# Miniprotein binders against o43061, part 48

Target 1, 338 residues: o43061
Amino acid sequence: YNHSPEIQRSVYTLTGLAPSSKMAFVTMLTVRAANGENEVENTQQDWYYNSTRLLVHRLVKFKPTKSKYPVVVLAMKGIDQWKLDQLQEDGAIVKVVDPLYAHEVVDDVNDIALLDSRWSMMFTKLRVFEMYEYDRICFLDSDILPIKKMDKVFDVHQLSYSKDSVLFPPTLFYKPRRSIFWRRFTEEFAAYGLTRDDLYPYVFAAVSDPGMWHETPPPFKDYFNAGLFVFKPLKAHYKRLMALARFPKLYDNANMMEQSLLNFAYNSAGAFPWESLDWTFNGLWARKNDLPYLKAVHGKHWQPEGSLGYDEDTSKLWWDAFQEMQTYHDQQRNADLY
Below, E stands for the ipSAE of ESMFold2; O stands for the ipSAE of OpenDDE; V2 stands for 0.75 times the mean of E and O plus 0.25 times the DockQ between their complexes.

## First folded at step 20 (miniprotein)

Design aa8 (at its last fold request DockQ between E and O 0.57; V2 from the best seeds 0.00; counts 0 for: pae E 1.7 > 1.5)
Fold by OpenDDE base, fold request of step 23:
Structure aa8 (fold): chain B 338 residues (1-338), chain A 83 residues (1-83)
Amino acid sequence: as target 1 above (338 residues)
Amino acid sequence: SKLASDVSVLLFLAAWLIRRAERLLKRGDFESALEELERALQWLQSALELARQLGDEDLIREAEDLLRKAEELIQDARQLAES
């Protein structure tokens, strides 16, 4: 992996982490915002629920992709109890969480680039950073489909600072969307009531986002997708994230929602550079040529032909997986009846 | 209800397979179309059974309508394959 953001080796020490007994896959199930005009999918189907079930099924039940690690569904408050019960029956640990509304997180909501209903709950994903019962979490968006075993996604590094390094937090440069001029941000941990020792060591790893159709392998970009990341839950890091979240101007006015925030917070030029995971753990804009390498594909693969990001091979792959899950449940139901 | 949701998913899946089969038929892939339609029938049979257990007349009617459509397409596909 030649293109890992070279964590300035002079400042940081990387330590490989062995598997622990406190590791989990975590996904989030949100309540559909009723008034989102642009969910063209006026389909009677809750695809987020269906995709969440499929993800759980792949990680818990389906032998080729079955993990040894627990699967947790962070369910937003207000989801129907029968959906929660079904996810438990599927073998997930269900944890109900309160939403994080943008107006509760952001000092000035007018600094958000798009005031759409979808943005009101964009920070709810940050609740995963409060899961201190785990030493390491792999977060997965519900539209990720495991196609091979993913357990090696946890094989990441812990980042520490050299004791001899006067780690001055590096200055980040940011440009608010309405600004012509670059601004400087120098992080002060004391502003959060934190010390350097509270914040290190840390774990944060993600996959580079190609942003569009790509060759195999995808080109590396120093920007990660927030649909899959591995981290260590730390109270100090949650506190830091929430402090940064107050100011959308720092993170491209939240143009890519929580992904913008996370890419700022774990910026390669910042105090907490992200670790690059192998691209095969998060197959974004995947096509036939990528499939032999991928461990997971990521996208709304249930969408019909003509949809943005539609691909016949990945669509078929998803629908075959969905049918296998339905077959599994149909067989179980019939077995329980006899 | 959970059961109503289960029926709805099966009906959707069957309808999706039927639409895929219709496209396959238009492309002249009769064998693949028949396979998809046979799978659709299986889902519709399961859906119909569950809908009957639920006592939901609307879901029963929808399942029956899709069954008729799938059967018609199977007949069409067989005729086209023999021709």
Scores: ipSAE 0.627, ipTM 0.861, lowest interface PAE 0.9, mean pLDDT 90
Fold by ESMFold2, fold request of step 23:
Structure aa8 (fold): chain B 338 residues (1-338), chain A 83 residues (1-83)
Amino acid sequence: as target 1 above (338 residues)
Amino acid sequence: SKLASDVSVLLFLAAWLIRRAERLLKRGDFESALEELERALQWLQSALELARQLGDEDLIREAEDLLRKAEELIQDARQLAES
């Protein structure tokens, strides 16, 4: 069920997306992960850059999946300028962002794991919540491949609190590292410098994460994948997210990076439950039986056999799309010459 | 550099096409294998030209090795299809 009665007790939908709403697809491009210290960045293929190019191509140029909305690439400081120039030529709006470091976000830096580059990448991704110039953003990881029109992803609800929510203290739930029991964390909005009304209405929608080897269609699980989500950037919600981010123990020490934080912050049992998007917008762990239904496939499908989640049919789909992109650019180059 | 990245992506694409063609040959789908191998040849010619512009001996050798492998597989596929 999309919104169970228990989930919806705290919120209700408001009618209507405003006619003048400004929408965008946003993705992020980071520098290469630090775990590849034996590799030379400039001589090895940067598949995050290449998959970002393919994502941009699919939303901007490829007619079967082309969007009417702009595509923005948030590029972490330090990305080679020629990559930024290419993404702009591909049709993206490119914005360079400064990193958010762990010492600027968390209260006790001793709570941070030794993989600081991953934490910096996670915290820097929170910059997307500061893009207040847009009325709604669909964030998507660069390893998502649109295979059908995606624009309906923005058709989600603006949510506001219900009268019943004032009878229940705003409460979140988390699982401490050494416990099998979930614990309560009661929010005090005044501690953020906010009132309850400052935080409503809001938009946050994502696709349920079914895990590997799921059925088609996958069953609903009350835990979403943060590789694709739709939200309205709001200053009050950014303040809230930054306040919660201070305490990694509340979100499982970011075991699933930003996904851990966002599932904590928008927990279905809390004051700001997430809205379930149709599963076809974010095809997780996809296999042949899923493909006829999916609007997008999500995964590192450029990787060879033996990789986690490898599937021959999604691999072929991805490489056929990549070939189409290369052919498109060859044809454009030749047209410009003649 | 951009040129080295362009060569590398074409070589990776061609290698993937060759690997897929090898699987198709094992399954007896010679027509599909030949189609993928012809695509691989086109990308490999482009990769080799760019590798020579770059002057990278390792990339040139890799492109030439993949070209030879693709040509051999095309010959094998044609012989098997005539059986």
Scores: ipSAE 0.554, ipTM 0.858, lowest interface PAE 1.7, mean pLDDT 83
ESMFold2, look of step 20: ipSAE 0.474; ipTM 0.839
ESMFold2 (binder alone), look of step 20: mean pLDDT 88; pTM 0.858
OpenDDE base, look of step 20: ipSAE 0.000; ipTM 0.207
ESMFold2, fold request of step 23: ipSAE 0.484, 0.434; ipTM 0.830, 0.821
ESMFold2 (binder alone), fold request of step 23: mean pLDDT 88, 88, 88; pTM 0.849, 0.854, 0.851
OpenDDE base, fold request of step 23: ipSAE 0.622, 0.624; ipTM 0.858, 0.859

## First folded at step 21 (miniprotein)

Design cc1 (at its last look DockQ between E and O 0.81; V2 from the best seeds 0.00; counts 0 for: pae E 3.5 > 1.5)
Fold by ESMFold2, look of step 21:
Structure cc1 (fold): chain B 338 residues (1-338), chain A 83 residues (1-83)
Amino acid sequence: as target 1 above (338 residues)
Amino acid sequence: SRLASTVSVLLFLAAWLIRRAERLLKRGDFESALEELERALQWLQSALELARQLGDEDLIREAEDLLRKAEELIQDARQLAES
C-alpha cells in the first residue's frame, strides 16, 4: 500500500510536546510458557524474564543507553513475586495486570482458531493503551536491546484529519483467511459510542518491518513491526481497538498477534495512518552492517545457532550486554559488603 | 528462588562462552579462544560456589561438567597452539 492524498485522512502537526516525566518506556512480562509451543523446546531458563531485566538495565543503569524517562514493566498476573521484586530493585516501576482472555474479548462467532495462551498474551498487551497518566508511551517488546540513547524516539507528530481524503466514510481492508480477495470494512464510530472528533488528534508511530534479511538500510514496507511503537494513550482509541479486537477475521485471525490488529487499525490507507519511525529505533533482522546505525536491536538473540533470525554478531552483542549487566550487579554487591 | 535463578544464568552464560571458544578454535584463533575460556572459568567458579551454597545437586553437577569441558578445551587449545 502507498500513501496518497486520496487515501490519507491525517495531517501532521508539530509535536509541541515538551519533554517531561509524563513520558515512559513500557514493556510487558508474560508467563514463560505462553509465547508458543516451540519456545520451551530447547531452553531451561525464563529468557523473557532475563531479557526484560536486560532491557530495564539498559534504560535505567547503563550510562551509554540510560534514559531520563521512567521504565514500566507490565507484569501479567501469575509471575513469581521474586521476579517482580528483582525488576523493582533494578529500577523499573512494576505494575501487575489482570489477563484479558480471548473468550472475554472475542464475540461468539467461529472467527478464531482454538484458544491458547498466545491469544491471552496478545489481548493483555492492549492494556498498555489504558495508561492515560502518560502523554506518550514507547512500548518495547522484552527482546529489544538498546545499544544507543533511545529518548528521541518520542519526537513524533500528532496526527489530524485530512480534508483531502476521498475515503469517506472511514474504511479499512482485510483478507479473510480462506480468501485470496481483500474485503472492505466501513467503520461506524457511533457504534463505539464515539464521534470522529473524539478520535483526533492521535499519536501512533512504529518502524517498518522488513520481514527478512535486508540491505542497510532496510527497504520500506507499508507494514509495521509491533515490537516497538510510540503512541498517546487515548480513551477513544482504546475503545476503538477493543471493538475491532472482537472480530479476529478482520485482522487475519491474529496471524501476527497484536501486530495484525494494530496494522489493521492504523493502516496507512485508513482514517488513522501510522507514522514511520526511523528504522534505527527497531533493528529487525539485524546484521553486522546495521549495527553502527542502530539504537536498538530486536530479536531473541539468546537463542542458539540455527534459530530463525540467528546472526553471530548480534548474538555476541546480546551476550556481551548480558555479561555487562551481571558484572554491574556483582560490583554493586561488593560495594555493599565493603 | 532468586539465588537458583542467578546460578542458572551464570551457567548458561558460561556455556555460551564455551561454545564461542569452540568456534574460535575451529577458526584457529587460539588466543581469543583461551580468553573466552578463562572468562567462562571465572563465571563457573562463581556459579559452583553459589550452587553449593544452595545445596542444589543438579546445579552443582552442571557447573562441574562445564568446568571439566572448559578445562579440556584449554588444554586442547594450548596443544594446538604448540603445533
Scores: ipSAE 0.353, ipTM 0.786, lowest interface PAE 3.5, mean pLDDT 82
Fold by OpenDDE base, look of step 21:
Structure cc1 (fold): chain B 338 residues (1-338), chain A 83 residues (1-83)
Amino acid sequence: as target 1 above (338 residues)
Amino acid sequence: SRLASTVSVLLFLAAWLIRRAERLLKRGDFESALEELERALQWLQSALELARQLGDEDLIREAEDLLRKAEELIQDARQLAES
């Protein structure tokens, strides 16, 4: 590729972020789609709610991982009020958001790889990009467990360009569903009603996704996990994302949901290459050997033995953390009774 | 309800501790197993009390069943530790 990511990045100026008080951790709590067959045994527990509480507890209350930054829970409309109240009691700022349905976002829903109830609301996560009240947001999936302080996650760069710099139009390649041939996509900002100046400077940083069990440290891949990312909310970037979202054919037919979209939108070969965060901020497929280095572990660690991605050490870590949270709340309840 | 959710969480937590204790017993770590089982008992007692307040017979029964199991394992662990 004549437009290697390295060449494209070389035309950008990396500047450190100025200190801002308007930084937040943001997570999302969604309404469970009823249809997951295999979650039948755990039907009585909203594990994503429980995991969200644990995340909030770690960032707000638990001294070893307590952050100085606010924690916002974007709650999808339809979540029980008592859950929202509890999250507020836990110290989160709760913001209720309307879902983004796939049929509202995508021009042709048949271009989506999987059309199930879970996928119908996958774009709701994009609501985080509308949080313009903040200068920087670190988004975290609700199944991330902080195990060390994470405040340094905001130590990322702002990418700008020199007015004298000739930015080559990035050309990305995509393969539409059922196509044998790769197609070229050349991004034209005017198609969004935007100029280059509307879109720069930008911030977007994430952790490389190893995709499977890995050695310590994980190998770098030019593909990031969308479970943790740091960005600057900008109207122009939301508008761009929504414009790109219309066409799943551009982003692997949304095979990995919003992660596919984000990896296309912030592609290393594109106009807005992602910045690599230290792998320790998002411990994917983590095992015992990774734990000394990690600041957070990411996974459904509440799942029983025999589950996909089960690991005894990370499972123990999560349940011990969950137990600590329950103990904390039990002590608070008892203190309020006396 | 919030209360039902709390009971269920405590039951799941206790059940997890019981399973962990069973693994510890199989490894011959009787002391650690006893600690986990004692903690499980505490959660189960709380769960049972809250379940009774709710009047949920299913949650009460589940709590009682887990309590019985934890007590049996405590007895086993003590016998194994003395042997």
Scores: ipSAE 0.408, ipTM 0.790, lowest interface PAE 1.2, mean pLDDT 88
ESMFold2 (binder alone), look of step 21: mean pLDDT 89; pTM 0.863

Design cc2 (at its last read DockQ between E and O 0.66; V2 from the best seeds 0.00; counts 0 for: pae E 1.8 > 1.5)
Fold by OpenDDE base, last read:
Structure cc2 (fold): chain B 338 residues (1-338), chain A 83 residues (1-83)
Amino acid sequence: as target 1 above (338 residues)
Amino acid sequence: SKLASTVSVLLFLAAWLIRRAERLLKRGDFESALEELERALRWLQSALELARQLGDEDLIREAEDLLRKAEELIQDARQLAES
């Protein structure tokens, strides 16, 4: 029985969503664990803070990329108060959140592929799924740079199931650690204390991850990047995600952290297939030829030449944007002195 | 502090521009190097002013040292462009 992803799509009804008054861009600012070996030279600069400021600046202040929607920074507990205050001054809503530690989320932490300090808090991004005050959220990693208006990213569909569809629970496949055999996972909503009506309708949309340098446009892959996604916060979906998160064996032993979990939870062959956003909303591995089409570029573009994923054009673009932000703040400081 | 962080970022940015300018000079792109160095000077002037407001002697010294370096490179770049 070829449960082709195509046959499963026929079971879902897609409904276009109008703009809501309760939509937000959300990013996360985390505390870096000091012990990342390779960042020895630039240890004095909090690039995640700097990139978060730049993202906020682009969405709140910079006219070409300014959004009409609020920007929320989920700040991990332990970030310096002056950083939080600065982000508020930049025009962000700051919400402090407790980390989600892997040992609190996972039944057996040894099922995680990599146990390092960075992986201990990998699930903190899942706190965005608890933001029930919003009808729809676009999450963005702090290393995303808007270069055009992003507001159309919210133009997604709500997925519902047909009541007449004998939805055979879709079967997902997973490979346990050190197993050569794939196992079947059949999702039972009752195992979560949930019904279908609790879980539908839903919204989850993301951009396909090319995983490497690519042609323009990038080839579509049935695997999305977790650096940008649009969803509707639902208690049932958070409960489901946390239940699935308990078992890293289901999602490649968390090999790509929360991205592995999300790609399992919203698998195209699963009960909750992801919606594909236009690739231009998340320019991964972007080069000069992509830039005319992109609405955002995604990467650590502040890194020096010789870094993994370095590109001269995107590096220049980021540093030009960063200098514009600094110029803006210098002008504001001078204006406040008069 | 916010102010100390701002100074640090501006100094880093200026140093980054100086390094970029040095690479441009080695490539024979004197015009682009001068542009980057002039930008670096602006950031260093801002950084120096803010560092003085903080009263941080170490940040002041760093800003002054980078300022001197940028000025020297500007002179070198101008001489090379005229040659």
Scores: ipSAE 0.651, ipTM 0.870, lowest interface PAE 0.8, mean pLDDT 89
Fold by ESMFold2, fold request of step 23:
Structure cc2 (fold): chain B 338 residues (1-338), chain A 83 residues (1-83)
Amino acid sequence: as target 1 above (338 residues)
Amino acid sequence: SKLASTVSVLLFLAAWLIRRAERLLKRGDFESALEELERALRWLQSALELARQLGDEDLIREAEDLLRKAEELIQDARQLAES
């Protein structure tokens, strides 16, 4: 299945480049204490921990989906040590990270959104952009389930600015809450302490977010889902992201958390347009007709019928995968006893 | 604890399998319902053994209740399939 051809004049693909050799899949495990208040208070099950285990298992142990690249779990400080130990035994590289609190990132401390722990969890996810030891990272939300080989997700382009784009100031677009009109924001790289050459070339690729139930394949929308994206961690881009993060009004007051910020920062009309990945790497709102094509299914499929986005076929797929993981570990435990 | 977390997850999985089997019975797919119920029994046996190792009476009772429900549904499904 082919990408939609959306070529923006501001960037071009570098030719003749050798592929990067230091690839990793990275996911994040956060503290769930205040997240999803009044959802279900069942910390004993901790489905984000268990879905993270399943993701690691599918990329490290399960032959039909196993990757040749390392899998890293960024764990927020405060996760129980036995969970970290289990993820390491499962085959992940576990790195504990300090949280980034909203009051340390955002300029306006009187914003009511700063009281929400979800903002601190969102900003802490930006730590993935500091993993400069890797040439390319595929970030995956913990509720993504690989069902086919994923390694081709790294086959993305390194992008640089065109000579024509130098003639126009780089622009970002945002929509104030009570306006039906988009406003432009001229981006000044010097305000970040950077030059244009510091920010190019770059890599950022993601899958278009259908946002709802869809046909197969889903229609393309110029708005990506931040549950899976491939990028090159660059110090200049981290500085840029942190600078933009200061002003939540520019990214819809984080209505979609980090997805809002990243879509603002890598908007197709700006200086750093995102590259569209094939839809099959991040199967959102997936149903039976999608499954023959998908390499990964994205959703909280452990949740019962009646939950938003529930589908019987993907739910069964997820629970079958979970049972396979449990059987694998039972067999390994028996082998260790003898 | 890690053991209590494991038991809780297995009980949730078994409950999910039982609910799925109930839906399959309602649709008349008795063979698929029996397969799901047999899977539920195997996970429940594991959960009950671990719950007993914990000595957690609430988890033991939960596992035993689910076992009883699964066994009753198996009996119902076999009767309906033979009718």
Scores: ipSAE 0.636, ipTM 0.889, lowest interface PAE 1.4, mean pLDDT 84
ESMFold2, look of step 21: ipSAE 0.497; ipTM 0.850
ESMFold2 (binder alone), look of step 21: mean pLDDT 88; pTM 0.852
OpenDDE base, look of step 21: ipSAE 0.000; ipTM 0.177
ESMFold2, fold request of step 23: ipSAE 0.631, 0.491; ipTM 0.886, 0.837
ESMFold2 (binder alone), fold request of step 23: mean pLDDT 88, 89, 88; pTM 0.860, 0.862, 0.860
OpenDDE base, fold request of step 23: ipSAE 0.651, 0.649, 0.650; ipTM 0.870, 0.870, 0.870
ESMFold2, last read: ipSAE 0.479, 0.540, 0.574; ipTM 0.842, 0.856, 0.872
ESMFold2 (binder alone), last read: mean pLDDT 89, 88, 88; pTM 0.860, 0.858, 0.859
OpenDDE base, last read: ipSAE 0.650, 0.648; ipTM 0.870, 0.870

Design cc3 (at its last look DockQ between E and O 0.06; V2 from the best seeds 0.00; counts 0 for: pae O 4.4 > 1.5, placed apart)
Fold by OpenDDE base, look of step 21:
Structure cc3 (fold): chain B 338 residues (1-338), chain A 83 residues (1-83)
Amino acid sequence: as target 1 above (338 residues)
Amino acid sequence: SRLASTVSVLLFLAAWLIRRAERLLKRGDFESALEELERALRWLQSALELARQLGDEDLIREAEDLLRKAEELIQDARQLAES
């Protein structure tokens, strides 16, 4: 049964979204549980904070990448107040959010492939789907560095269905942990207390994840990176997402955390296929040859040589950007003193 | 070097905390000032150690100067809180 993504898409109408003033860039700053006594972990936590500041600086202050849209930092409860204050000074809207713990979201936590502090953070990221005050959100991981203007990322489509179209119920396949057999999942919206009309129209767009070093441009894969996505916050979609989240067995036992869940929820063969964004909005595993095309680079570019995914050119790019931000703040401080 | 950049980041952040603490002291918030200064000290100690590993005399001197300043402000804050 060729439930090709193409056939499923043929029953949907793609409509361009009108411009809206209610659009925002959103990132998340989480408390990393200090795993043990090592000073090295405190420095890593500071790197994500620094990367978050740099992202905010690029979108709010730095003229070449400055956006017209607001930037919101979802800060997990427990972040130091001085960090929140600094992010506000940088021009971000700071919103403190309560964590979502794995045991609150998942029916059986033993179905999670790796249960550590990162999984608590993963579910906390789902709080972005509750931001109903916006018509469209572009979520960005804090390790994304804008290098060109990104405002066109919001130029996505709204997916609707024709009332006259016989939508075949999408069938997804999953392999439970320790099972040798694939199982069929047929989504029933009534199980969520939702109708089809509650769930459509929707917006969900992301960039294909190459998964490794790649040629320029990267090859398309029917699997997206959850480090950047554009969506419309809807109560129905949050409810659906949380219902699916209960069962890690559906989404590869959360092997890739929220990315596994989102790729299941917005599967190309499912009821809500994801829209492909231009690869240039999320430069994964980027190298020098990609940089002329990219609008953003994505990675822990502050890491030293010898780190997994280290690249000299992208590392230099990040540090140069960070130094520019530091210089900017030093100049502002000096200007406020005179 | 990347290590030098890391030291610089720590120094910048510590200096920012020191300035914040100075503002808190002026407002009479001695407890908050002490917390920020203690954090600054931790970052400066790390920065100093890394600067020593690099053998960068300028970064060492800067870290030591900021450490002295933070320590002085901690003493001031404690005296003011006891007063």
Scores: ipSAE 0.024, ipTM 0.367, lowest interface PAE 4.4, mean pLDDT 86
Fold by ESMFold2, look of step 21:
Structure cc3 (fold): chain B 338 residues (1-338), chain A 83 residues (1-83)
Amino acid sequence: as target 1 above (338 residues)
Amino acid sequence: SRLASTVSVLLFLAAWLIRRAERLLKRGDFESALEELERALRWLQSALELARQLGDEDLIREAEDLLRKAEELIQDARQLAES
C-alpha cells in the first residue's frame, strides 16, 4: 500500500468530537446467514438471532457493559415477528428495512454472481448509512460480545480540510483481478452530483484487522475490520458509497463483502482516510492473553471445536455470557410470577 | 415458536457444557467437570419442563437423553475422583 502520513497531516485537520445525545449502537439481523447457503435452516436454533439477543442484552441490561445510548437492531424484512418482539422486550429499538439487491446497486450484474444472496445481505447493510437521525453510529456485527463498557468508542475525530492546504486529485487504489500491481482510480465528485466541500467534514473510524492469530497487542495493519465502525451518517457519503458500490471490480469483487467496499472508500491513502480505533474495541482472533484488555470479543464463539477461529477461552467466555443472559431472563420470569 | 426456540437453545447450551465436562474428565480435572455437569443438569431440567409444556416429543426426548448422559458422566467422575 502506498500512502504518506506527512501528506495526510498536511492536508487534513482532525477535530475531537464531544458526546452527543443522538448517538446509537446499531446491529443488523438478516433472514439468512451470509457465510453459507442454508446454514441458518433451523427456526429453533437461529444462532445469529441468539447472538443478536446477547449483544442487545450486554448493551442494555448487563450492568458491567450497559450503555447510556440506545441500541438499534436493523432487521431485514421477512424476519419472524416473534423475534422482533423479543428483541424489543430485550430493550432494543427494532427497525425493519427493505433489502438492497445486487441488480439495484451494481452497474453490470454480469460482474458478480447472479444467484449469490451474500451480495444482497452486504448491500442491505449499507442501509445503516441512511440513518441520518443520529449524529454518530457505532455499527457492530451481531457476533460481537461486549465484555467491558463500550461508550468511549464514540470518542472519535471528524476530518476536514486544512484551510490553506494544496489538495491532490482524489485518488483511490485497487488491485485488478490477476494483477500484481495496484491501479489508480481518480474520483470525480461532480459525477456523484457533489463537490468536494459536500463531503467534509466526515467521521469514519474502525479497528485494524490482524487477519489471523496474533500476539498481544496485535500488530497494526492498514486494513480495517468492518465488524465494528463508528461514523456520522451523511447524505453525501451515502451517495459516494452507492456510486462506488456500482463497480465491484474496484473493491476486489467484494472478496470480503462490505469490508472490501469500505476499505476502498476510506483507504488511508485517499481523500477520506479512516481513523484507527484502539484495538480493544474489536477483539479479532482473540485468545486468553487479549481478554484482560478487550472491551469486546468478535467471533462466532458459539461454534464448536474445529470451527474456523475456535479458541477454548473465548468459547467459554461467550457461553458464560449466554448463561448469564438466560439467568437474567429466568429471574425476570420468576419475579413476574410473584 | 418462541418457547420452542428457548427449549432448543437451552438443550444446545447443556450439550456444550457436557462436552466441556468430557474434556475436563480426560484432563483429570474431576472437580471442574462435576461443576459443569451440575450446571448442565439445571439447564436440562428447565428445558425439560418447558418441552413438556409444549408437548414436543422430540424436544422431550433430547432433553431426557442429555439428562441420562450427564448423570452417567457424574457417576463416572465420582468414581474416578475416589480412585
Scores: ipSAE 0.498, ipTM 0.844, lowest interface PAE 2.3, mean pLDDT 84
ESMFold2 (binder alone), look of step 21: mean pLDDT 88; pTM 0.859

